# Miniprotein binders against q96jn8r1131to1294, part 141

Target 1, 164 residues: q96jn8r1131to1294
Amino acid sequence: TLEFLENHGKNILLSNGNRTATRVASYNQGIVVINQPLVPQLLVQVRIDFLNRQWTSSLVLGVITCAPERLNFPASACALKRAAWLLRGRGVFHNGLKICEKFGPNLDTCPEGTILGLRLDSSGGLHLHVNGVDQGVAVPDVPQPCHALVDLYGQCEQVTIVNP
Key: E = the ipSAE of ESMFold2; O = the ipSAE of OpenDDE; V2 = 0.75 times the mean of E and O plus 0.25 times the DockQ between their complexes.

## First folded at step 13 (miniprotein)

Design tj7 (at its last look DockQ between E and O 0.95; V2 from the best seeds 0.90)
Fold by OpenDDE base, look of step 13:
Structure tj7 (fold): chain B 164 residues (1-164), chain A 98 residues (1-98)
Amino acid sequence: as target 1 above (164 residues)
Amino acid sequence: DEREEKIREIILRAMELVRKGELEEALELIVEAIRLAVENKDKELLTTAIWLIAYIARKLGDPELLEKVLELAEEAYELTEDPDIKYYIARLEKALEE
């Protein structure tokens, strides 16, 4: 069963069998990691449940290649400088370095109800799915094992893991 | 740091070329990025550059290139000790066996 790990950002409250993450304070400290590593053909999806328009920017989505249960989470995923591949806005980042400027839809403007997915293909390419539509390879040749990461940042205050 | 910014820009451009399928041109750029990263002792940028060059080398499939990139990756691991580079080393070694 897919669920968020108990090791999470300080402002996160888990519920619904650890399938729902809610940021209950401020605009940051909202990183969560999904328990099972990504393997080829596994589609991991989260739904944006609530947005708070008080803030700017929104969730960051990606993967980490380090042990998630021992990770000391920074205030935001953008501060990760190792073992991190992130999608923010329309950009793709590796350890804080932008490697793609325009990929897929702008995550900062995804409305409530949007379902975002991550999937590894057989060649190790990391795919982004938006509402069931494959947006293509965001990052080729991602190290394995890796775990899906969601940063409930800015406007994004709640997400829920959903099955395909 | 101007030099660091240059390396960052090169990597971004190289990845763009990769997405366009222009692998040979991307290779030239990423080699330059690696050189600069080593000179500037930019371990983080080096790790990213190694990821990209390893991917390019495997896509091109040239054995001589693969061997050279494998050597670069091994040297980079000695410098950075980044576990992800070990993954790329393994991928390169597998490619050489095919």
Scores: ipSAE 0.909, ipTM 0.956, lowest interface PAE 0.4, mean pLDDT 96
Fold by ESMFold2, look of step 13:
Structure tj7 (fold): chain B 164 residues (1-164), chain A 98 residues (1-98)
Amino acid sequence: as target 1 above (164 residues)
Amino acid sequence: DEREEKIREIILRAMELVRKGELEEALELIVEAIRLAVENKDKELLTTAIWLIAYIARKLGDPELLEKVLELAEEAYELTEDPDIKYYIARLEKALEE
């Protein structure tokens, strides 16, 4: 079963059988990682449950390509300088470098109830899904194994893993 | 850092070309970015540039290009020690055997 990994950001509380992550303080320290690597046929989906609009920026979604179980997470996913491919706002980032200006919707404006998904295609391309609709390849040829990551940043205070 | 900003801009533009399917133009840009990143000793930017040139080379499929890019990736691994570059090296080696 898909769950958030017990190794997570310091401001996260896991609930609902580790399928729900809530950021209970501040605006950061909200990194969570899915407990299984992405493989073809696996669509990892999270629903945005709760947003606090006092913040301007919102969640970050992506993958890490290093082992997550004992990783020391930084305060924000965007501070990862290795092994990180991230979607933030409309941009795509690798290790903090912007590699695409506009891909998919603006994550900062996704409302509560939005379902965001990640999967790898057979060529190692990372796909974003929004409310069940494939947005295409965000990043070609992502190193494997990799794990889906969500940073409950800023506006985003709660997400839940949902079935496809 | 003016040089770092230029390398970042080149990589972003090369990726835009890749998304449009303009692989040969993207190759020309990313080769330039790699040379500048090595000269400027920008290990992090070099890692991203190697990912992209390795992808481009495998899509183009030219054996001589694949061999050259494999050598670049091996050199970049020595400079960066980034395990993801070993992944790219393995993908390049597989492409040469096909």
Scores: ipSAE 0.865, ipTM 0.934, lowest interface PAE 0.6, mean pLDDT 93
ESMFold2 (binder alone), look of step 13: mean pLDDT 84; pTM 0.825

Design tj8 (at its last look DockQ between E and O 0.95; V2 from the best seeds 0.89)
Fold by OpenDDE base, look of step 13:
Structure tj8 (fold): chain B 164 residues (1-164), chain A 98 residues (1-98)
Amino acid sequence: as target 1 above (164 residues)
Amino acid sequence: DELEEKIREIILRAMELVRKGELEEALELIVEAIRLAVENKDKELLVTAIWLIAYIARKLGDPELLEKVLELAEEAYELEEDPDIKYYIARLEKALEE
């Protein structure tokens, strides 16, 4: 079963069998990682449960290729400088470097209830899904194994892993 | 750092070309990015550049190009022992066997 790892940002509280992550303080320190690695054709999805509009920006979604159980999480996913492929706003980033400026919908403006998904295709391409709709290949070739990462940042205060 | 910014811009442009399927032009740009990254000792940027060139080479499928990029990747790994570079090397080697 899919769940968030116990190794997470210090402002995260896990509940609902570790399928729900809540950031209970500040606007950062909210990184969580899903336990099972992404494999081709597996669709991993999270739902945005609550947004706090006093903050700017929102969740960051992506994958890491390092061992998640050993990862010392920075305050934000943007500070990851290795083994990280991230979607922020409409941008795609590798190890903090922007590699695409305009991809898919703006994650900063996704409303509560939005279901975001990640999926590897048979060629190693990382796809973003929004409310069940494939937005295309965000990263054409991602090293494997990799784990889905969610940074509950800014407005995003709670997400829940949901089944397709 | 002006040179670092230039490398960053080249990588962005190369990725855009890749998305458009213009792989040959992307290849030219990313080769330049690698050269500059090595020159400026930008190891982090080098990792991204090696990732991209490895992908381009595999997509193009030219054996001679694959061999050259494999060599570049191996040299890059000597400079920065990034596990992902090792992954790219393995992917290139597999491509050469096909």
Scores: ipSAE 0.891, ipTM 0.947, lowest interface PAE 0.5, mean pLDDT 95
Fold by ESMFold2, look of step 13:
Structure tj8 (fold): chain B 164 residues (1-164), chain A 98 residues (1-98)
Amino acid sequence: as target 1 above (164 residues)
Amino acid sequence: DELEEKIREIILRAMELVRKGELEEALELIVEAIRLAVENKDKELLVTAIWLIAYIARKLGDPELLEKVLELAEEAYELEEDPDIKYYIARLEKALEE
C-alpha cells in the first residue's frame, strides 16, 4: 500500500493511515515522500485537498533518486542540489538547474481537487498525469530506484494519496 | 558567474533539442557544455551534463560514441563521486554489450 514516509518535512502532520499530509505551519518545511519506488506498473497519484491563496507559489512535484529514509530535507524541495528531478510552476528542474521551460500545467494555478500523478515508463521516462490525462515525458532516463516527492509549499496545505 | 550562466543556457538548449528529436545538434551543445563545466570546475552542472550526454549517446547507439562517453563519465566520476554518474556508467556499459 502507498503511504507517505515518516521521514518528512518538519511542518508536516500525517493522517489517514499516512495517506494524507497536512502542512500545519508556515509556508515551507513541507516535503513528503512516497514509501515505494516508482516502477513502470505503478502510478502514484495525489489529490490537492486544501489551498491557501495567501501565498503566491504552490506545490512542487517530482522524484528523488537517493534513499529517502535517512535524508535530511531542506526547507524547500527547490533547494535540493542532488538526486532531485522536480516540476515547479511550469518548469522542470534537475538539482536546481532548469532543464525545461514549460511542461504540463502551471502547478501554481492548479485548483483544489486536482489529481496529479507520476509514473516511470519502461525506458526510465518520468510521466506527469493531470486528472487522469498523461502529459507525456517530463524527464527522460531518470535513475532508478527513485521515489515520488511532494513539497506542500506555499498555497498547498494538504494532499492525499488516491488510487488510480 | 557569467561562465556558469552560459553553461546553464547551453544545457537548457540541448535539452530542448532532445525534446525535438534533434540528437546530433544536442550532442554538439552538450559536448561544449561539458568542456566548459570541466574547465570551470563546476561539479554540479557536470552531473546534469553527464545525464544528458549519456542519454543522447544511448539513443544514437554508435559504439564509438558510447565508448567515448563511457570514458568521459568515468573521468567525471573521479571528479565528482555522484551515485547518479555511477548509474549512468552502468547504463553505458550495458548499451555497449548490446
Scores: ipSAE 0.854, ipTM 0.926, lowest interface PAE 0.6, mean pLDDT 92
ESMFold2 (binder alone), look of step 13: mean pLDDT 72; pTM 0.646

Design tj9 (at its last look DockQ between E and O 0.93; V2 from the best seeds 0.90)
Fold by ESMFold2, look of step 13:
Structure tj9 (fold): chain B 164 residues (1-164), chain A 98 residues (1-98)
Amino acid sequence: as target 1 above (164 residues)
Amino acid sequence: DELEEKIREIILRAMELVRKGELEEALELIVEAIRLAVENKDKELLVTAIWLIAYIARKLGDPELLEKVLELAEEAYELDEDPDIKYYIARLEKALEE
């Protein structure tokens, strides 16, 4: 079953059978990773449960292409300089480099209840889904295996893995 | 620095062209980005540039281009042994067999 991996950011508390992640302190140290790699036909979905609009930026969503079980996570996913393909705000980033100015909705404005999904297509393209609607290919040809990552950053204080 | 920002801007523009399906124009830009990244010894930007040129080459499907890009990826791997470059090499090798 899909769960958040036990190796996670220091400010994360896992609950609900490791399907819910809560950031219990500060605004960072909130990286979580799904416990199995993305494969074609697998849609990984998380629901935004709680937001604190005091912050201006919100969650980061994406994949890492290195083994996550013993990875030392930085304070924020945006500090990953290797093996990282991230959606932040409206942009898409690879290893901290912006590779798309505007893709999909602005993650900083997604309300509580939004369901965000990641999947690979058969060509290795990474797709974003928003409330069940495919937003298209965010990143063509990501290396495999890759692992879905959520950084409960800033506004985002809790997400839950949901089934399609 | 200024050169790093220039390389970043070229890569972003090349990706914009890829999203529009303008692969040949994107190829011209990403070749320049690779040249600059090698000269500047920017290993991190080179990883991104190799990902993109490898993708473009596979989409275009020209065997001569694929062979040239494979050589570039192998050279990049010698500079920076990033496992993702090794993945791109494998994808290019597979494309040449087909």
Scores: ipSAE 0.867, ipTM 0.932, lowest interface PAE 0.6, mean pLDDT 92
Fold by OpenDDE base, look of step 13:
Structure tj9 (fold): chain B 164 residues (1-164), chain A 98 residues (1-98)
Amino acid sequence: as target 1 above (164 residues)
Amino acid sequence: DELEEKIREIILRAMELVRKGELEEALELIVEAIRLAVENKDKELLVTAIWLIAYIARKLGDPELLEKVLELAEEAYELDEDPDIKYYIARLEKALEE
C-alpha cells in the first residue's frame, strides 16, 4: 500500500492511513515522501486537495535517490543539493540546477482536484502524468531505486495519494 | 561565481539539445561543462554533467565514446563518491557489454 513515510517536514500532519498530507503551518516545511520506491510502470499519483491563495508558488513534485527514512528535510525541496530531481512550475531541476525551462503544465497553476502522477518507463525515464495524461519524459535515466517526493509548498496545503 | 553560472547555462543548453535529438552538439557542450566543472572544483555540477554525458553516450552507442565517458565517470567518482555517479558507471559498463 502506498503511503507517506513518517519522516516528513515538521509542518506536515498525516491522516487517512498516512495517505493524506496536510501542511498545518506557514508556507514551507512541507516535504513528504512516498514509502514504496518507483519501479518501472508503477504509476504513483497524488491529488491536490486544498490550495491557499494567500501564497504564490505551489507544490513541488519529484524523486529522491537517497534513503528517505534518513533524510533530513530542508524547509523546501529546492534546497536539496543531492539526489533530487524536481518539477517546479514548468521547470525541471537536478540538485537545484535547472535542466529544463519549459516542461508540461505549470504546477503553480494546477487547480484543486488535479491529479499528478509519476512513472518510470522501462528505460528509466521519469514521466509526469496530469489527470491521467502522460506529459512525456521529464528526466531521462533517473537512478534507481528512487522515491516520489511531494513538497507541499506555498499554495498547496493538502494532497492525497490516489490509486490509478 | 561567473564560471559556475557559465557551467549551469551550458548544462541547460545541452539538455535542450538532447530533447531535440541533437546529441552530437549536446555532447560537445557537456564535455566543455565537465572540463570547467573540474577546473572550478564544482563537484555538485559535475554530478549533473556526468548524468547527462552518460545518457548521451548510451544513446549514441559508440563503443569508443562509451569507454571515454566511463573513464570520466570513474574519475568523477574518485573526486566525489556520489551514489548516482556509481549508478551511471554501472549503466555505462552494461552498455559496453551490449
Scores: ipSAE 0.905, ipTM 0.953, lowest interface PAE 0.5, mean pLDDT 96
ESMFold2 (binder alone), look of step 13: mean pLDDT 72; pTM 0.649

Design yi1 (at its last look DockQ between E and O 0.95; V2 from the best seeds 0.88)
Fold by ESMFold2, look of step 13:
Structure yi1 (fold): chain B 164 residues (1-164), chain A 82 residues (1-82)
Amino acid sequence: as target 1 above (164 residues)
Amino acid sequence: SPEEIIEEIKKLIEEAIYLAMKGDKTKAVELLQKALDLVNKLGDTEFQKAVDDALKAIDKGDPWFAELILDWALELAEEKSE
């Protein structure tokens, strides 16, 4: 089954059979990675369980193409400058550079209960799903293997892996 | 030394982003202005522009993007001093 990897940000506590990640301090150090690489038949979904409105900005979604088991994660996903593709707000970023200004909905406005999904299509395109609705191709050709990543940043303090 | 100045700038930036994330824009701006004074001592025009752009991002309510801008600037400044 899908779980969050034991190698994660320093402020993360894993629970619920490693299917729930909680950021227990500050606004950052909240990077988690799914324990299986994306393949075309796999839809990785997380539910936003808890938002803390004292913070500004919210979670970041994305993929990394480096093996995640022993990687030293930075404090924030914005510092991932190699082998990384991120969706934040309405922006798409590759290795710390914005490559798309507006894609999908503004992730910073997603309320508690929102289910966010990532999958690859048969051409290596990375798709975002929001509450079961495919938002289209965020990134047209992601190298494989790639690993789904969530940064529990700012307002986002808890997410849970859910089945499609 | 440049390394000591960069380390002080990094601490100011980290605190400024933390305060901006908590919604304390006034204090965040104050700390980034102090960081800018130190960046001016380095004579790093690109870093100066990065601080100005980060201040604009904070004003628009986007401290994540401010952090991204400043992380790049710190990396470049550290490479120049190593």
Scores: ipSAE 0.847, ipTM 0.920, lowest interface PAE 0.6, mean pLDDT 93
Fold by OpenDDE base, look of step 13:
Structure yi1 (fold): chain B 164 residues (1-164), chain A 82 residues (1-82)
Amino acid sequence: as target 1 above (164 residues)
Amino acid sequence: SPEEIIEEIKKLIEEAIYLAMKGDKTKAVELLQKALDLVNKLGDTEFQKAVDDALKAIDKGDPWFAELILDWALELAEEKSE
C-alpha cells in the first residue's frame, strides 16, 4: 500500500492512513516521501487537495535516491543538494542545479483536484503524469532505488495519494 | 565574528523569503538589502552575487528560486567560516 512515511517535514500532519498529507503551518517544512520506491511501470499519483492562496508558488515533485527513513528533511526541497531530482514550476532541478527550463505544465498553476503522477519507464526515465496524461520524460536515467517526494510548498497545503 | 554575521544573514534571509512567499516583495527586498550589507562585511563576493541574483528572482516573482540561490550561498559561506 502506498502511503507517506512517518519521517516527514515538521509542519506535516498525516491522515487517512498516511495517504493524506497536510501542511498545517507556514509555507514550508512540508516534505513528504512515499514509502515504496519507484519501480518501472509503477505509477505513483497524488492529488492536490487544497491550495492556500495567501502564499505564492506551489508544490515540488521529485525523487530522492537516499534512504528516506533516515533523511533529515530541510525546510524546503530546494535545500536538497544531493541525490535529488525536483520538478517545480516548469523547471527540472538536480541537486540544486537547473537542468531543464521548460517541461510540462507549470506546477505552480495547477488547480485543486489536479492529479500528478510519477513513473519510471523501463529505461529509467522519470515521467510526469498530469491528470492521467504522460507529459514525457522529465529526468532520464534516474538511479534506483528512488522514492517519490512531494514538497507541500507555498500554496499547496494538502495532497492525497490516489490510485491510478 | 564571521559566524555571528552569517547567523544574522541567515535570519534576514529566512524573513525575506517568508515575506516574499507572502507576496510582500518590497519588504523582502528590503531585508535582503540588509543581508547584503552584512555580506559585504564578510567580503564574500560569491555570496554578494547570490544575494543580487536572489533579488532578481524575487523581483521576477520566484521566491523559491531565490531561496535556492541563497541556500547555496549560505552553505558555502558557512564552509568558508569553518
Scores: ipSAE 0.881, ipTM 0.939, lowest interface PAE 0.5, mean pLDDT 96
ESMFold2 (binder alone), look of step 13: mean pLDDT 81; pTM 0.774

Design yi10 (at its last look DockQ between E and O 0.93; V2 from the best seeds 0.85)
Fold by OpenDDE base, look of step 13:
Structure yi10 (fold): chain B 164 residues (1-164), chain A 82 residues (1-82)
Amino acid sequence: as target 1 above (164 residues)
Amino acid sequence: SPEEIIEEIKKLIEEAIYLAMKGDKTKAVELLQKALDLVNKLGDTEFQKAVDDALKAIDKGDPWYAELYLDWALELAEEKSE
């Protein structure tokens, strides 16, 4: 069963069998990691449940290749400078460096109810899915094992893991 | 000391980003300007550039990107102070 790990950002409250993450304070400290590593053809999806519009920006999606159980999470995913690939807005970042300017829809403008998915293909390419639609390869040749990461940042206040 | 200056810069940056995330661009910029003054005391041109870039990002309404710049800058500054 896909769940968020108990090791998470300080402002996160887990519920619904650790399938729902809620950021209960401020705009940050909201990183969560899904327990099972991504394997080829496994589609991991989260739904944006609530947006708090007092903040700007929104969630960051990505993957990490370090051990998530031992990770000391920074306040924001932008501080992940090792073994991290992040999708933010329309940009793709690797260890704090932008490697793609325009990819997929703008994650900052995804409304509540949007279902975002991550999937590795057989070649190790990381795909972004939006409402079930494959947006293509965001990151080619991601090292394995890797874990899906969600940073409940800014407007994004709650997400829930959903099955395909 | 450089360490003390960096700590103060960190506080200003944290507050600035918070305000920027709240949509108060003006106050965020003011705080980053104060941070810039402290950065200048360090003589760290790379840090200075990062703050300038962050200011531009704030102006464009992208505080996350500003935070990214500033995080790199702080990391580098701390390394230099050790």
Scores: ipSAE 0.836, ipTM 0.915, lowest interface PAE 0.5, mean pLDDT 95
Fold by ESMFold2, look of step 13:
Formats: sequence, C-alpha cells, structure tokens
Structure yi10 (fold): chain B 164 residues (1-164), chain A 82 residues (1-82)
Amino acid sequence: as target 1 above (164 residues)
Amino acid sequence: SPEEIIEEIKKLIEEAIYLAMKGDKTKAVELLQKALDLVNKLGDTEFQKAVDDALKAIDKGDPWYAELYLDWALELAEEKSE
C-alpha cells in the first residue's frame, strides 16, 4: 500500500499509517514523497484535507528521479534543481526552470476535498488527474524510476493518500 | 567579507519571503530593499535583477516566484564564493 516516505521535510508529521502528511509549522519544510516509484498502471492520488488561507500560494506536485530515501530535501520544492519536474499553479517546471506556462487547472485554486493524481503513461508521459479527470500530459518523457512528490507549501497544511 | 555579506543577504531574504507568505507585503519589501543595498555592494548585477524581479512578484501577490528567483541567485552567489 502507498505511504509517504519517512524521509520528509522537517515540518511534516506523518499519521494514519503514514498515509496522511501534516505541515505543523511555518509555510515550508513540507516536502513528502510516495514510497513506491510510479509505473504506468499506478495512479498516486492525494486529497487536500486542510488549507490555511492565512498563507499565500498552495501545494506543489511533481516527481523526482533520484533515490529519495536519504535525500536532503530543501525547504521548498522550488529549490529542487536536479532530477525534478514540478507542477505549481498552472506552470510546469524542470529543475527550477519553467517549461510550460499553462497546464491544467490552477492548483492554487483547488479547494479542500480536491483529489489530485499523478501517473505515468506507457511512453513516460506524466499525467495530472483532478477529481478523477485526466488533464493530459504535463511532461512528455520522465525518466524511470521516479517517485511522486508533494510539497505542502503555503496554504496546504494536510494531504492524505487515497485509493483510486 | 563577501561570504559574510551573502549570509546576511540570505537571512534578510528568508525573513522577507516568510512575511510575504503571511501577507505582510510592506515589511517584506523593506527587508528586500535592505538586501538589495547589500547586493549592490557585492556588484552582482544578476543578483540585483533577481531582487528586482522578486519585489515585483511580491507586489503581484506571488511570493513563490520571489523565492524561486532569489534561490537561484543565492545558489550562484554561494557557488562563486564556495
């Protein structure tokens, strides 16, 4: 069963059998990684459980292609400059550089209860799902193995892994 | 020393982004202006541009981009000093 990896941002508390991640301080130090690599048949989904609207901006989704178990995560996903692809707002970023200006819905507007999903297609394309609806290919060719990543940034203080 | 100046800039930036994330734009801008004064003493034109772009991002209510720009600039400045 999918779980968040024990190696995570400093402000994260894991609960619910490591299926729920909560940011318990500040706006950052909230990176979490799913414990299994993505494969074409695997849809990783998280539900936004709690947003604190006193902060600005919201969660970042993405994938990382280096081994995550002992990686030293930065304070914020924007600082991932190696082996990372990120979805933030409507933008897509590779190693800190914007590669697409408009993809999918604006993640900053997703309310509590939204279910966000990541999967690879058979060509290595990274797909975003929003409430069960495939938004298409965000990144056409992600190297494998890769792991799904969530940065509980800004408003986003809690997410839970849910089954498809 | 340049290393001491860079560390001081880093602390100002971290606090400025925190304040911007809480919605305190005016105090965030004040701290980034202080950081810009120090960056000007370094003579690092790329860093100067990054601070200006970060100030614009904060004004637009998007401190995530401010953090992105300033993280790049700090990384490059630290790499030059080792």
Scores: ipSAE 0.812, ipTM 0.901, lowest interface PAE 0.7, mean pLDDT 92
ESMFold2 (binder alone), look of step 13: mean pLDDT 76; pTM 0.708

Design yi11 (at its last look DockQ between E and O 0.95; V2 from the best seeds 0.88)
Fold by ESMFold2, look of step 13:
Structure yi11 (fold): chain B 164 residues (1-164), chain A 82 residues (1-82)
Amino acid sequence: as target 1 above (164 residues)
Amino acid sequence: SPEEIIEEIKKLIEEAIYLAMKGDKTKAVELLQKALDLVNKLGDTEFQKAVDDALKAIDKGDPWYAELILDWALEYAEEKSE
C-alpha cells in the first residue's frame, strides 16, 4: 500500500500505518515522501487534516527523482535544488527556480478536508488534482522514476494518504 | 573572519524567517537589517541584493520565498569562503 517513507523531516511523526504524517514542532522539518514511485495513472492523494492558523504559508507538493530512502532532506522544500519540482501557492518551482507564476488554485487557501492529488500522464506530465478535479499539467515532462513529496510547512500540520 | 560573519548571518536569517512565519514582520525585518549590515562587511553585492529581495518578500507576506532567496545566497557565500 501507499505509505510515507520512514526517512522524513525531523519534526514528523508517522501514524496510522505510516499513512498519516503530523508535524509536531515549529514550522518546518516536515518533508515526507510516498514510498513508491509514480507510474502513469497512479493517483497519489493526501487529505489536509489539520491547519494551524498561527503560522504563515502552507504545504508544498511535488516530486523528486533521486532515490528518497537515504536522502538528507533540508529543513524546507525550498532548499531542494536538484531533481525536484514543487507546487507552492500558485507557483511551480524546479530546483529552487520559479518556472511558472500561476498554476491551479492557491494551495495556501486550501481548507482542512481538501484532498490533493498527484499523478503522471503517459507523456510524463505531472497533474495536480484538487478534490478529484484535474487542474491540468503543472510540469510537462518529469523524468521517471519519481516520488511524490509533501512538505508539511507553516499552517499544514497533518495530512493523511487516502484512496482515490 | 568571513566564515564567522557568514555563520552569524545564517543565525540571523534563521531567526528572521521563524519570526516572519509567526507573523512578527517588524522583528523579522529588524533581524534582516542586522544581517544586511554584516553582509555589507563581506562586500558581497549579490548577497546584498538577495537580502533586499527577501525583505520585499516578507513585506508582501511571503516568507517561504524569502527563505528560498536567502538559502541560495547563503549557499553561494559559504562556497566562496571555503
Scores: ipSAE 0.821, ipTM 0.906, lowest interface PAE 0.7, mean pLDDT 92
Fold by OpenDDE base, look of step 13:
Structure yi11 (fold): chain B 164 residues (1-164), chain A 82 residues (1-82)
Amino acid sequence: as target 1 above (164 residues)
Amino acid sequence: SPEEIIEEIKKLIEEAIYLAMKGDKTKAVELLQKALDLVNKLGDTEFQKAVDDALKAIDKGDPWYAELILDWALEYAEEKSE
């Protein structure tokens, strides 16, 4: 069963069998990691449940290749400078460096109810799915094992893991 | 000391990003300007450039990117001070 790990950002409250993450304070400290590593053809999806519009920006999606159980999470995913690939807005980042300017839809403008998915293909390419639609390869050749990461940042206040 | 200055810069940056995330761009810029003044005391041109870039990001309504830039800058500055 896909769940968020108990090791998470300080402002996160887990519920619904650790399938729902809610950021209960401020705009940050909201990183969560899904327990099972991504394997080829496994589609991991989260639904944006609530947006708090007092903040700007929104969630960051990505993957990490370090051990998530021992990770000391920074306040924001932007501080992940190692073993991290992040999707934010329309940008793709690797270890704190922008590697792509324009990819897929703008994650900052995804409304509540949007279902975002991550999937590795057989070649190790990381795909972004939006409402079931494959947006293509965001990151080619991602090292394995890797874990899906969600940073409940800014407007994004709650997400829930959903099955395909 | 440089360490003390960096800590103060860090606090200003944290507050600035918070305000930027709240949509108060003006106040965020003001705080980053204060941070820039402290950076100038350090004589750290790389940090100075980072603050300038962050200011541009804030102006464009992208506080997350500003935070990223400034996180690098802080890491760099702390490393130099050790």
Scores: ipSAE 0.895, ipTM 0.948, lowest interface PAE 0.5, mean pLDDT 96
ESMFold2 (binder alone), look of step 13: mean pLDDT 81; pTM 0.763

